# Ledger of designs, part 12: VH-VL binders against q9nrl2r1430to1533

Target 1, 104 residues: q9nrl2r1430to1533
Amino acid sequence: GGVHELSAFEQLVVELVRHDDSWPFLKLVSKIQVPDYYDIIKKPIALNIIREKVNKCEYKLASEFIDDIELMFSNCFEYNPRNTSEAKAGTRLQAFFHIQAQKL
Key: E = the ipSAE of ESMFold2; O = the ipSAE of OpenDDE; V2 = 0.75 times the mean of E and O plus 0.25 times the DockQ between their complexes.

## First folded at step 1 (VH-VL)

Design f4k (framework fv_ficlatuzumab)
Fold by ESMFold2-Fast, scan of step 1:
Structure f4k (fold): chain C 104 residues (1-104), chain A 120 residues (1-120), chain B 107 residues (1-107)
Amino acid sequence: as target 1 above (104 residues)
Amino acid sequence: QVQLVQPGAEVKKPGTSVKLSCKASGYTFTSYGMHWVRQAPGQGLEWIGWISAYSGNTNYAQKFQGRATLTVDKSTSTAYMELSSLRSEDTAVYYCARGDTWYYSGLDYWGQGTLLTVSS
Amino acid sequence: DIVMTQSPDSLAMSLGERVTLNCKASQSISSYVSWYQQKPGQSPKLLIYAASNRATGVPDRFSGSGSATDFTLTISSVQAEDVADYHCQQSYSTPYTFGQGTKLEIK
């Protein structure tokens, strides 16, 4: 079997998923592991949800896609203090995203 | 059918370098990453590094940082691994393998491997 | 680096027996584990990805389970063709490390 050609959005999500610093962002935060997360974060999102939206062709403009990625980083910095491994990973991944997003 | 084609064998002297190829077909080359993994005789698998065929961005295991160089040629759908300063301990089968980055996917297609022998 | 430890190093089973291979991660890796089968002289082949998802074309007798640090590959009824080395790999963070492998033999 062959594969479909990936859209620009899908290619970028794939690169984000592959990045060393993607680990806090791959799936929604577990309510069992982090019980207070959903009391603080009102619009949760993760790379698996963004990828699903790309696959369903829900992003009509690059700005909509960028907004969802930025929401993911914003949630990270809202919940996690700046000195945490999560916040540090988010800072590096966000910088990587900004460089790659220039291709959109 | 997805195929990753590698040369069968290479023989090199210590201190030299080698550039191994991996020619991809049957899929959109730039949609996946390419991993390089080696296996010394009778040993387990050792991950060397990864390259994005889209961006050319790389990540290396620390042991290979500075000695391995991963590149891609999008026009020929070919990935390359160059390994410098060869030692007898580098004798191994070297595999390229496609990494689907969706949802924790593993290395879903592998080349047949190139046997690199480093001997004086 | 995340260290993956497989057990046992080798085992010999009778045809039709249920076999269980174990893989332990040195830290929590969620479900980011894949299992590979490697027959002598051949490339590894993906069996299981994301801890429990069977790869295309893999027989139903192969299943994966586990999460966090402890993962298991199960062969419900071992066949002669299952003689191989089995490798687990974490894909949670780079470097994407493998276990040392488990050799499966038939008595």
Scores: ipSAE 0.006, ipTM 0.576, lowest interface PAE 13.8, mean pLDDT 86

Design f4l (framework fv_ficlatuzumab)
Fold by ESMFold2-Fast, scan of step 1:
Structure f4l (fold): chain C 104 residues (1-104), chain A 121 residues (1-121), chain B 107 residues (1-107)
Amino acid sequence: as target 1 above (104 residues)
Amino acid sequence: QVQLVQPGAEVKKPGTSVKLSCKASGYTFTSYGMHWVRQAPGQGLEWIGWISAYSGNTNYAQKFQGRATLTVDKSTSTAYMELSSLRSEDTAVYYCARDVYFSSGYHLDYWGQGTLLTVSS
Amino acid sequence: DIVMTQSPDSLAMSLGERVTLNCKASQSISSYVSWYQQKPGQSPKLLIYAASNRATGVPDRFSGSGSATDFTLTISSVQAEDVADYHCQQSYSTPYTFGQGTKLEIK
């Protein structure tokens, strides 16, 4: 039972999803809601996509998993000005991720 | 089941304002955008604007800029469109419709039944 | 603004005939086109999204094709319940404009 049944990557992505600052990252940014997002961001990604890749065993190395999470944060900071709620949430969640990723 | 519930009809006098509602249920309200589209009697569909239930960001067709105001109430999962300075030409059925993004584009997958707004003196 | 032009404005078909409805964009919009069916007195219903993808529950006699500026909705064998107005919409850039619609009637 419990945490021992989850892969290290699944454990971490679940912790990210549960974090209060995950709201900008749960699903892909809507083209309707943010009309210019896909003009600026060429490799969109979100936690639901990353979790699906984990469940399908698509990450063979911790570095591949970390790269996808970092791409998600990079996209956030590229699109959102530093003073936005999205950028602030991203900054806090990224710091949390860096601490947790030390376990990988 | 996804549902978007709108009032059946509203009657207003020229020069007044109206605030139309669209009550969503059956999905996570903040995960999708909401579009407003109108259809004058016997005419085609006209896009008014959209709002993110996620961020509150809006975009309007220029014709409606400054006259239409889109808002959402996350606590009641309700979207609103307020239209001011009403004219007889605003007589139309007003639809709300849910947006979903797909990698090749977006689409409006569920529509409300529409509110018939009649503007007459 | 991108202008969407549908043709014809209206057509009357016999049951079982193949129906082709056209939608032209004033500039290239890749595959960012959706088609909606609107029966008399009803709300529009999604038929096709991203030019060629059929929405859930839509019969396989409906198909979409096209790219860039020219898009087509095809009904391979028209049925009585297909009497409706058909609308195309571009989602390439705001404002997300519709065509004027094509009315489909049965002879």
Scores: ipSAE 0.000, ipTM 0.568, lowest interface PAE 16.3, mean pLDDT 86

Design i1 (framework fv_iluzanebart)
Fold by ESMFold2-Fast, scan of step 1:
Structure i1 (fold): chain C 104 residues (1-104), chain A 121 residues (1-121), chain B 107 residues (1-107)
Amino acid sequence: as target 1 above (104 residues)
Amino acid sequence: EVQLVQSGAEVKKPGESLKISCKGSGYSFTSYWIGWVRQMPGKGLEWMGIIYPGDSDTRYSPSFQGQVTISADKSISTAYLQWSSLKASDTAMYFCARDLGYSKGPYFDYWGQGTLVTVSS
Amino acid sequence: EIVMTQSPATLSVSPGERATLSCRASQSVSSNLAWFQQKPGQAPRLLIYGASTRATGIPARFSGSGSGTEFTLTISSLQPEDFAVYYCQQYNNYPLTFGQGTKVDIK
């Protein structure tokens, strides 16, 4: 069992979820808590949705998976000003992702 | 196979504490919200609250805020509904259900079998 | 809180006939509305979400329509196994709220 049974995409998503800076990305932004988010962000995505797509084998190429992760970061930087905790967490998590994505 | 399995029926007296469980299997437990729904005998469905096990973000219906506690232990893929002091009016069937939290994805698509709680003197 | 009102309270339909169930919200819920089926002694079963999207495995005879405050669930050719209580639920605003249910009896 264990790690040897996991796909590369599954392992990477799990590593992102466990990272200290994943908190803004775990689940979709609440429409009720942040009503204007969905007026600004037209392609919302989060780690739980990406993980669901991995589990359903919806990514055929590494580029498709990478595109969804990059969309998640792009949404963060579009909605959140640079000096926010969200944007700072996104910057650090994106750097971590770029290092880990070399394994793909 | 996706499953939500709830703890067994409970018979309690007013004033007693109780904690019932909902165990998820066959999916990424921390990726889905778990909602709790009450159904009193012969009545309809009432939403009580919802929790995201990945970060413990919890939302309650105002009618249930302070009446129950919703929690989750992601290490064992289990969500909980807890009362500090039961009332006879808590007699009901309690259901859990999963939700991805995405309008284009799974929405309360799998439910637990229900836990019957009977509170009487 | 948003109040969901279903009508009729009870509907009696012969097998093969069309059943139409209504659900009204006290304020707009956009298309954030789901329909559930519940048979005696069982947990609810998701039929439709997003007002009109059928859940996986749900027969084509079930269809949903509407947006805003007025919603309809249609069963185009009622089968004996469709005897159940049907609930609508809005998920546009917290708290999430259910209608009181429509009981479908087959003549």
Scores: ipSAE 0.387, ipTM 0.836, lowest interface PAE 3.2, mean pLDDT 91
Fold by OpenDDE, second read of step 2:
Structure i1 (fold): chain C 104 residues (1-104), chain A 121 residues (1-121), chain B 107 residues (1-107)
Amino acid sequence: as target 1 above (104 residues)
Amino acid sequence: EVQLVQSGAEVKKPGESLKISCKGSGYSFTSYWIGWVRQMPGKGLEWMGIIYPGDSDTRYSPSFQGQVTISADKSISTAYLQWSSLKASDTAMYFCARDLGYSKGPYFDYWGQGTLVTVSS
Amino acid sequence: EIVMTQSPATLSVSPGERATLSCRASQSVSSNLAWFQQKPGQAPRLLIYGASTRATGIPARFSGSGSGTEFTLTISSLQPEDFAVYYCQQYNNYPLTFGQGTKVDIK
């Protein structure tokens, strides 16, 4: 078998997933656990969905990928007050993302 | 500066097709929903539906489902509202508006200037 | 759908006077209620969102209150430029729905 080299998007998603502050973003919010989430968040998204889009080559521009990541953070900050663990994790992860995104 | 600029007034006959546009600028067009609102002459506002240009997810009011088509071309930051066959009753002003998230800010915070559609035989 | 009902249909007020507009929802919309102002030939302008939060640039004389099914828009001292039609809109449930509007005209 050949050696697979991850694309820049794939690598960044992997880095985001492996980050300590990725836990709020790994998958879509459970409607059972957070019954009102989808009444509030109009366009839910998570890293697993973004990863799937990357795998399917749905991102033709870096800006599209960035937009989804930013949407993910935006949703977090929209639903979660600033002082929550989720929001704090999001803040840190977003900062990390912004640094890594410069490489795209 | 966020702006929504709509296409010009239309004068059509019943049975004709029509597609009007709403171009957004000054923000990430693919990151916000765009809605359409109908206002018949001398009447109130009617929510028609919204579209998320990022993936073209579209939601219609039941009253307008199947009556119009909402679409978007994110490559040119433009949303569309179209009819396959206009009726005289479609005569109205049509507004597009940006729809924000629940806690990020107000819904329909920015509006286009409106497109007047007149349908008469 | 949630039906929004505004009252009165027309409100005649003198400049400088207080105007009180009502909006009722057929079911609870929590605080997901917005108020818009529309003048002839113009697009609606957002006044209030979240039932009670003034949009950017909106004068302090405009205030919104209420939650659940009963809402009020108050103009503490009506200015000449305030004569217009006002709409409430719920965004708690799809489809989003507007009230039928209240026209505020000069007494």
Scores: ipSAE 0.007, ipTM 0.662, lowest interface PAE 9.5, mean pLDDT 91

Design i1a (framework fv_iluzanebart; at its last look DockQ between E and O 0.75; V2 from the best seeds 0.00; counts 0 for: pae E 5.1 > 2)
Fold by ESMFold2, look of step 5:
Structure i1a (fold): chain C 104 residues (1-104), chain A 122 residues (1-122), chain B 107 residues (1-107)
Amino acid sequence: as target 1 above (104 residues)
Amino acid sequence: EVQLVQSGAEVKKPGESLKISCKGSGYSFTSYWIGWVRQMPGKGLEWMGIIYPGDSDTRYSPSFQGQVTISADKSISTAYLQWSSLKASDTAMYFCARGPYDSKGYYYFDYWGQGTLVTVSS
Amino acid sequence: EIVMTQSPATLSVSPGERATLSCRASQSVSSNLAWFQQKPGQAPRLLIYGASTRATGIPARFSGSGSGTEFTLTISSLQPEDFAVYYCQQYNNYPLTFGQGTKVDIK
């Protein structure tokens, strides 16, 4: 996208990172701590990686950026049962994301 | 552009406290791990622990758990390694290093600080 | 913890010749292995990660191979600047562990 769109992507990522429920999503899940994660999740993604992709201008369309963010939540819900702290945080952060993303 | 700049050499006595620093620049400080690695004189590299400044997730090698404190101040892009009471056996070179995850959620050290020599002698 | 064992401890090699360094893990680390170079008085430098992927700016003469428990770093035509100590490091399990190093000396 354009210069204003890239600034909006960065602003949205910053707001997601600042959110209290961002803690499961700040970095890739540790293979060391969660040995089976990458056997189940084939397209891992996290906020730090999305932020770097924004910094490197790797998103050409808003839909590509939104797809990475939604993939991040989908991975969370696929791996984590709904009653876990991770899944609950994901639900709340995703709701926040949907509100903020309407401004793109 | 990526730089890790460590605080200067220290000469200390046993029992004294010490806090050494590692300042990151040229990248998003909160988006990468910072690890600490010890190298005793004439010896190899030893991983001490690692911190993610974005959320303060801190993990220690069992050999160093309870012996040092790793912390970060993300407002000034600085990580710290701290002793409450130094021993002569703490005499070593201490490196900080940045750690991105690879594509499978593992991490290795891609950029290193210049090292801080800590000498502890009676 | 996973013990990383490097061999030989010292490798004497003539300039222009091939150097082959070995690293063995006490249990499988898959391909989660890095190689570092360290010259006297300097910080380590990342050479290889993922067992075989050359880091940015590393000359093509450096290559890595292996998986599981046995890994090799090869320097295909040793240059004067390559005389250093080389460390392997696994990042498959906590704690992260280094090998004890292989010193590559001028023969």
Scores: ipSAE 0.186, ipTM 0.779, lowest interface PAE 5.1, mean pLDDT 91
Fold by OpenDDE, second read of step 2:
Structure i1a (fold): chain C 104 residues (1-104), chain A 122 residues (1-122), chain B 107 residues (1-107)
Amino acid sequence: as target 1 above (104 residues)
Amino acid sequence: EVQLVQSGAEVKKPGESLKISCKGSGYSFTSYWIGWVRQMPGKGLEWMGIIYPGDSDTRYSPSFQGQVTISADKSISTAYLQWSSLKASDTAMYFCARGPYDSKGYYYFDYWGQGTLVTVSS
Amino acid sequence: EIVMTQSPATLSVSPGERATLSCRASQSVSSNLAWFQQKPGQAPRLLIYGASTRATGIPARFSGSGSGTEFTLTISSLQPEDFAVYYCQQYNNYPLTFGQGTKVDIK
């Protein structure tokens, strides 16, 4: 590995991470902390995982990248009731993502 | 290449404060946990606590809760372990270690720093 | 906390022989068990995680087995560089806990 030019995917991930509503999504949910999470969520994902996939050039299509981001939000809304801080943050961050994704 | 480089050996007196460091390189520092492990002379390994530099989520072992402070500065890819007032019983080797998540939501330590020897004596 | 107990405390083995190390958890840790090797003056090195998965670069002579409360690290043919202290560690529950270690020395 060497120094890579920042791609559109990398830039978008950076923007998502920096967003005020990114806190529920920065890392995978710990099964130690949330024992039932992985009983409900079968395809766990988070921004740290997506960032690593981007760094490893695992996304060949924008649709693949978008699918992972949408999965991340879907997981949040599946596990968290609508009135939770996590779900509310997710709603706002997803809206932001949808705007930014138009550039891809 | 993933590396964790820790600060040098420390010789201190009881009552003094101390902050030792662990610098990560060769990977995305904010995407992995950093743990601290104590090893007293001639003894085994003791988990002290962990921090996720991406959001500073920190957990302590009950044995070390309130005894030390774990922190991180992601701008320089560095994690810290500090004492406000050292005791002779704090004499030990201290290791930092990186923690990746597995596919099941757990994490394990895959890379370790070289250790920092802390000696506290009158 | 989950108490990890290793046995034996010391294992004397001749080069080329099989070494079998045991680790017992006071309660189930599923397969969330790691093995580390530590040589004098060095940091621990990850050998096995997930009870049975070898870490990158670890020789095939190292293998881990078990689940729940009973675990085993096996060195099929001990090499000179394998004489060290071995620790098991559970990462199923906070606080994370290590076994007290098994010293593998030369017979």
Scores: ipSAE 0.566, ipTM 0.889, lowest interface PAE 0.9, mean pLDDT 95
Fold by ESMFold2-Fast, scan of step 1:
Structure i1a (fold): chain C 104 residues (1-104), chain A 122 residues (1-122), chain B 107 residues (1-107)
Amino acid sequence: as target 1 above (104 residues)
Amino acid sequence: EVQLVQSGAEVKKPGESLKISCKGSGYSFTSYWIGWVRQMPGKGLEWMGIIYPGDSDTRYSPSFQGQVTISADKSISTAYLQWSSLKASDTAMYFCARGPYDSKGYYYFDYWGQGTLVTVSS
Amino acid sequence: EIVMTQSPATLSVSPGERATLSCRASQSVSSNLAWFQQKPGQAPRLLIYGASTRATGIPARFSGSGSGTEFTLTISSLQPEDFAVYYCQQYNNYPLTFGQGTKVDIK
């Protein structure tokens, strides 16, 4: 990727982190606090991991970046029942992401 | 280059308050845990607690719960360890250390500050 | 809390020899174990994490093995700069706990 593409990934991750609904996604779910999470979720990911991958230039295509963000939301909906505050935050943040991702 | 720089040595009397610092540089400060570890003179290492600066999530060892306060100011990439009232038994070297997450949500300490020596005596 | 026990307390070896340090956990910690080196007046330095993964910049003469409750740190062909105290640490369960340390001393 080009410099504009890298800047777009950086800007989008920063916007996601700053969003009020980002709190379930800022860091990985701790196995100590939630022991069964890693039995259910096989590919854990969070915004801190995605941000590190952006900073290390590990995303070669916009689709790879989008796939990691979508995996994060998919994990949220798989683990958390739809009536939870986590799932509701995920739904709103995912909608925000879909709008912003049109810039990529 | 990842670096953690701690504040200088402190000499205090019992009952005094103290706040020591740990400044991170060369990495995204809000993306890693910062842990605090105590080493009493001539003794081994004791984990005190940890903070995630991105959301201020803080966890303490049961032995240190209520005895110290851990905080962070992400605007200046600095974590803090604070005592409201020092005891002679708080005399020790205090280290901060950076904690990356592994893929299963465990964290280990990869980079360490140089340490802050705190001496508490009457 | 998980108790980490290191043996021996002091290991006396000659330069060029192989040193083997042991660490035992009171309960299984899977592979969530780290090894640290500490020299007098210095901060601990990460050597190994995940029981066997060498940290960046650590010489190949350091290797870790084990899982569950029994772990070893091996230093092949010990160098003068390797005389230090070595600590194991489990990060499988809260609270995080360290062993009491093994001092590697010159014979």
Scores: ipSAE 0.022, ipTM 0.714, lowest interface PAE 6.2, mean pLDDT 90
ESMFold2 (binder alone), look of step 5: mean pLDDT 93; pTM 0.946
OpenDDE, look of step 5: ipSAE 0.440; ipTM 0.863

Design i1b (framework fv_iluzanebart)
Fold by ESMFold2-Fast, scan of step 1:
Structure i1b (fold): chain C 104 residues (1-104), chain A 122 residues (1-122), chain B 107 residues (1-107)
Amino acid sequence: as target 1 above (104 residues)
Amino acid sequence: EVQLVQSGAEVKKPGESLKISCKGSGYSFTSYWIGWVRQMPGKGLEWMGIIYPGDSDTRYSPSFQGQVTISADKSISTAYLQWSSLKASDTAMYFCARHEYTGKTLDAFDIWGQGTLVTVSS
Amino acid sequence: EIVMTQSPATLSVSPGERATLSCRASQSVSSNLAWFQQKPGQAPRLLIYGASTRATGIPARFSGSGSGTEFTLTISSLQPEDFAVYYCQQYNNYPLTFGQGTKVDIK
């Protein structure tokens, strides 16, 4: 990762955070509020963690950034039943991400 | 690089108000919870509460609910602990610390401020 | 609501010896347990999280084990800088709670 790539990742994360359907993804799921989450999800991640990794220049390839975003959606669909507001938000936000990622 | 810097020591009288601060730097401030921990002289650590600066979601220990107010201003990466009316039993060292709920990939209370000594007397 | 009990209250150890500290939770906290070191006049320092994962920069002589309600912190070859108070903390349930501390003192 160059300066251009870091700027592109930051812009994309900002767009995801601002999206109406980002609410399930803004921060890591609370162990206190959802005790069984970490029994099911072994690689937890959220937009706040991804943004921090962008700011620390931890993504060396665009594929690494994309993999973390896809992991976030995969976790959502693994934990949340299809009929939940979380899963529906995830479906819409993932579609938005796929469109935006083509600009990378 | 990653650090929490707290405001300086305070000497107050019972009944006075006080607001102490904890400023984060070197990381995404809105991406981590900030917790407050009290340590009375010669005693152990007591968790007071925690705030997520990104949306101001705040959780208190039942022992401290109504005793203090925790808040944050994400525009200046600063969290606050506030008393409306101090009492002598509030004399303690107050620490802020960065926290994540995962327990799997990120450290619980992994970065600590240096502490703010609050003395309430006379 | 979860009470964390540490034992012993004070542990006297000679440099180079092994120290074992215990922490008991009043109900299961899974592996959501951390250990902290505090020296006089200093902020606590994270040693172990997730019951057994060593924090960045923590020497290999520190190790944690256990799950559920019984946990131990082991210092395999105690160094002079290790004399301090050690706290366990659960972050499984609200409210978050600390043990009362074990003071590791020189024999």
Scores: ipSAE 0.007, ipTM 0.582, lowest interface PAE 10.4, mean pLDDT 86
Fold by OpenDDE, second read of step 2:
Structure i1b (fold): chain C 104 residues (1-104), chain A 122 residues (1-122), chain B 107 residues (1-107)
Amino acid sequence: as target 1 above (104 residues)
Amino acid sequence: EVQLVQSGAEVKKPGESLKISCKGSGYSFTSYWIGWVRQMPGKGLEWMGIIYPGDSDTRYSPSFQGQVTISADKSISTAYLQWSSLKASDTAMYFCARHEYTGKTLDAFDIWGQGTLVTVSS
Amino acid sequence: EIVMTQSPATLSVSPGERATLSCRASQSVSSNLAWFQQKPGQAPRLLIYGASTRATGIPARFSGSGSGTEFTLTISSLQPEDFAVYYCQQYNNYPLTFGQGTKVDIK
């Protein structure tokens, strides 16, 4: 692909992806590995999807970008109990995001 | 009875270290987040941070990140707030409070400690 | 951070009158909004959580409403013990920020 200047959204996505707690969010959940996931989560999303949307300039407002990120976390917390590694990672990553989002 | 009991008032000098405590009783200490709130004299409430005693997951307000350390000892149902080097500007009332994590969001602070007054002066 | 702005700074009300306190968020906090009451020399006390749910033991004269960015705490008939400072707090985003408070004093 081409080289793009990193917008604030692009930069934040990069930071999220590079975060140690990003592993539950890097790509969409596998239906094979988690058969009931899509029965519960109706609006699946992941960082790779969000990154693609950013690269395609599909976000016109920061609020739209933020909404997708929050949806990503919401999905995680809806499906994963508090004591799971995924939920714990999501909790930390979300806190990180909330701080970084102040730069938008 | 569910309650949080904080350690007593502290009078310190600038540069001194301090660790104040918040002990929970009457409930499962490891199941609720414990937060710390600062209230400077005559001022409003400031959220400092929270800790989940069950796994020591800790989060700070950016304003307090690196300024204090929040910790917990679940074996004695106690949370701590500590300074490595106090400043005069740290003079304030400090409250601990609990709130539950629903799995999606934190719940509101429902139980509060009585507060610990920290006075820092030369 | 989400900035919580309360208004008015001071509200003077006579006993028995209705008190209306406002809390505005700089961005949506959904319904993750709490109201606290604090009297001099005391710890804050939870009044309302989830924007509109009264905490246990809180009199019916206290009610909360609103969602998103605009919230209201209403005391239908102010009692002598209600003169205090009231804080709103959002717990939708980190950090969990408080409003600057509204002091309700006697007219």
Scores: ipSAE 0.024, ipTM 0.695, lowest interface PAE 5.9, mean pLDDT 92

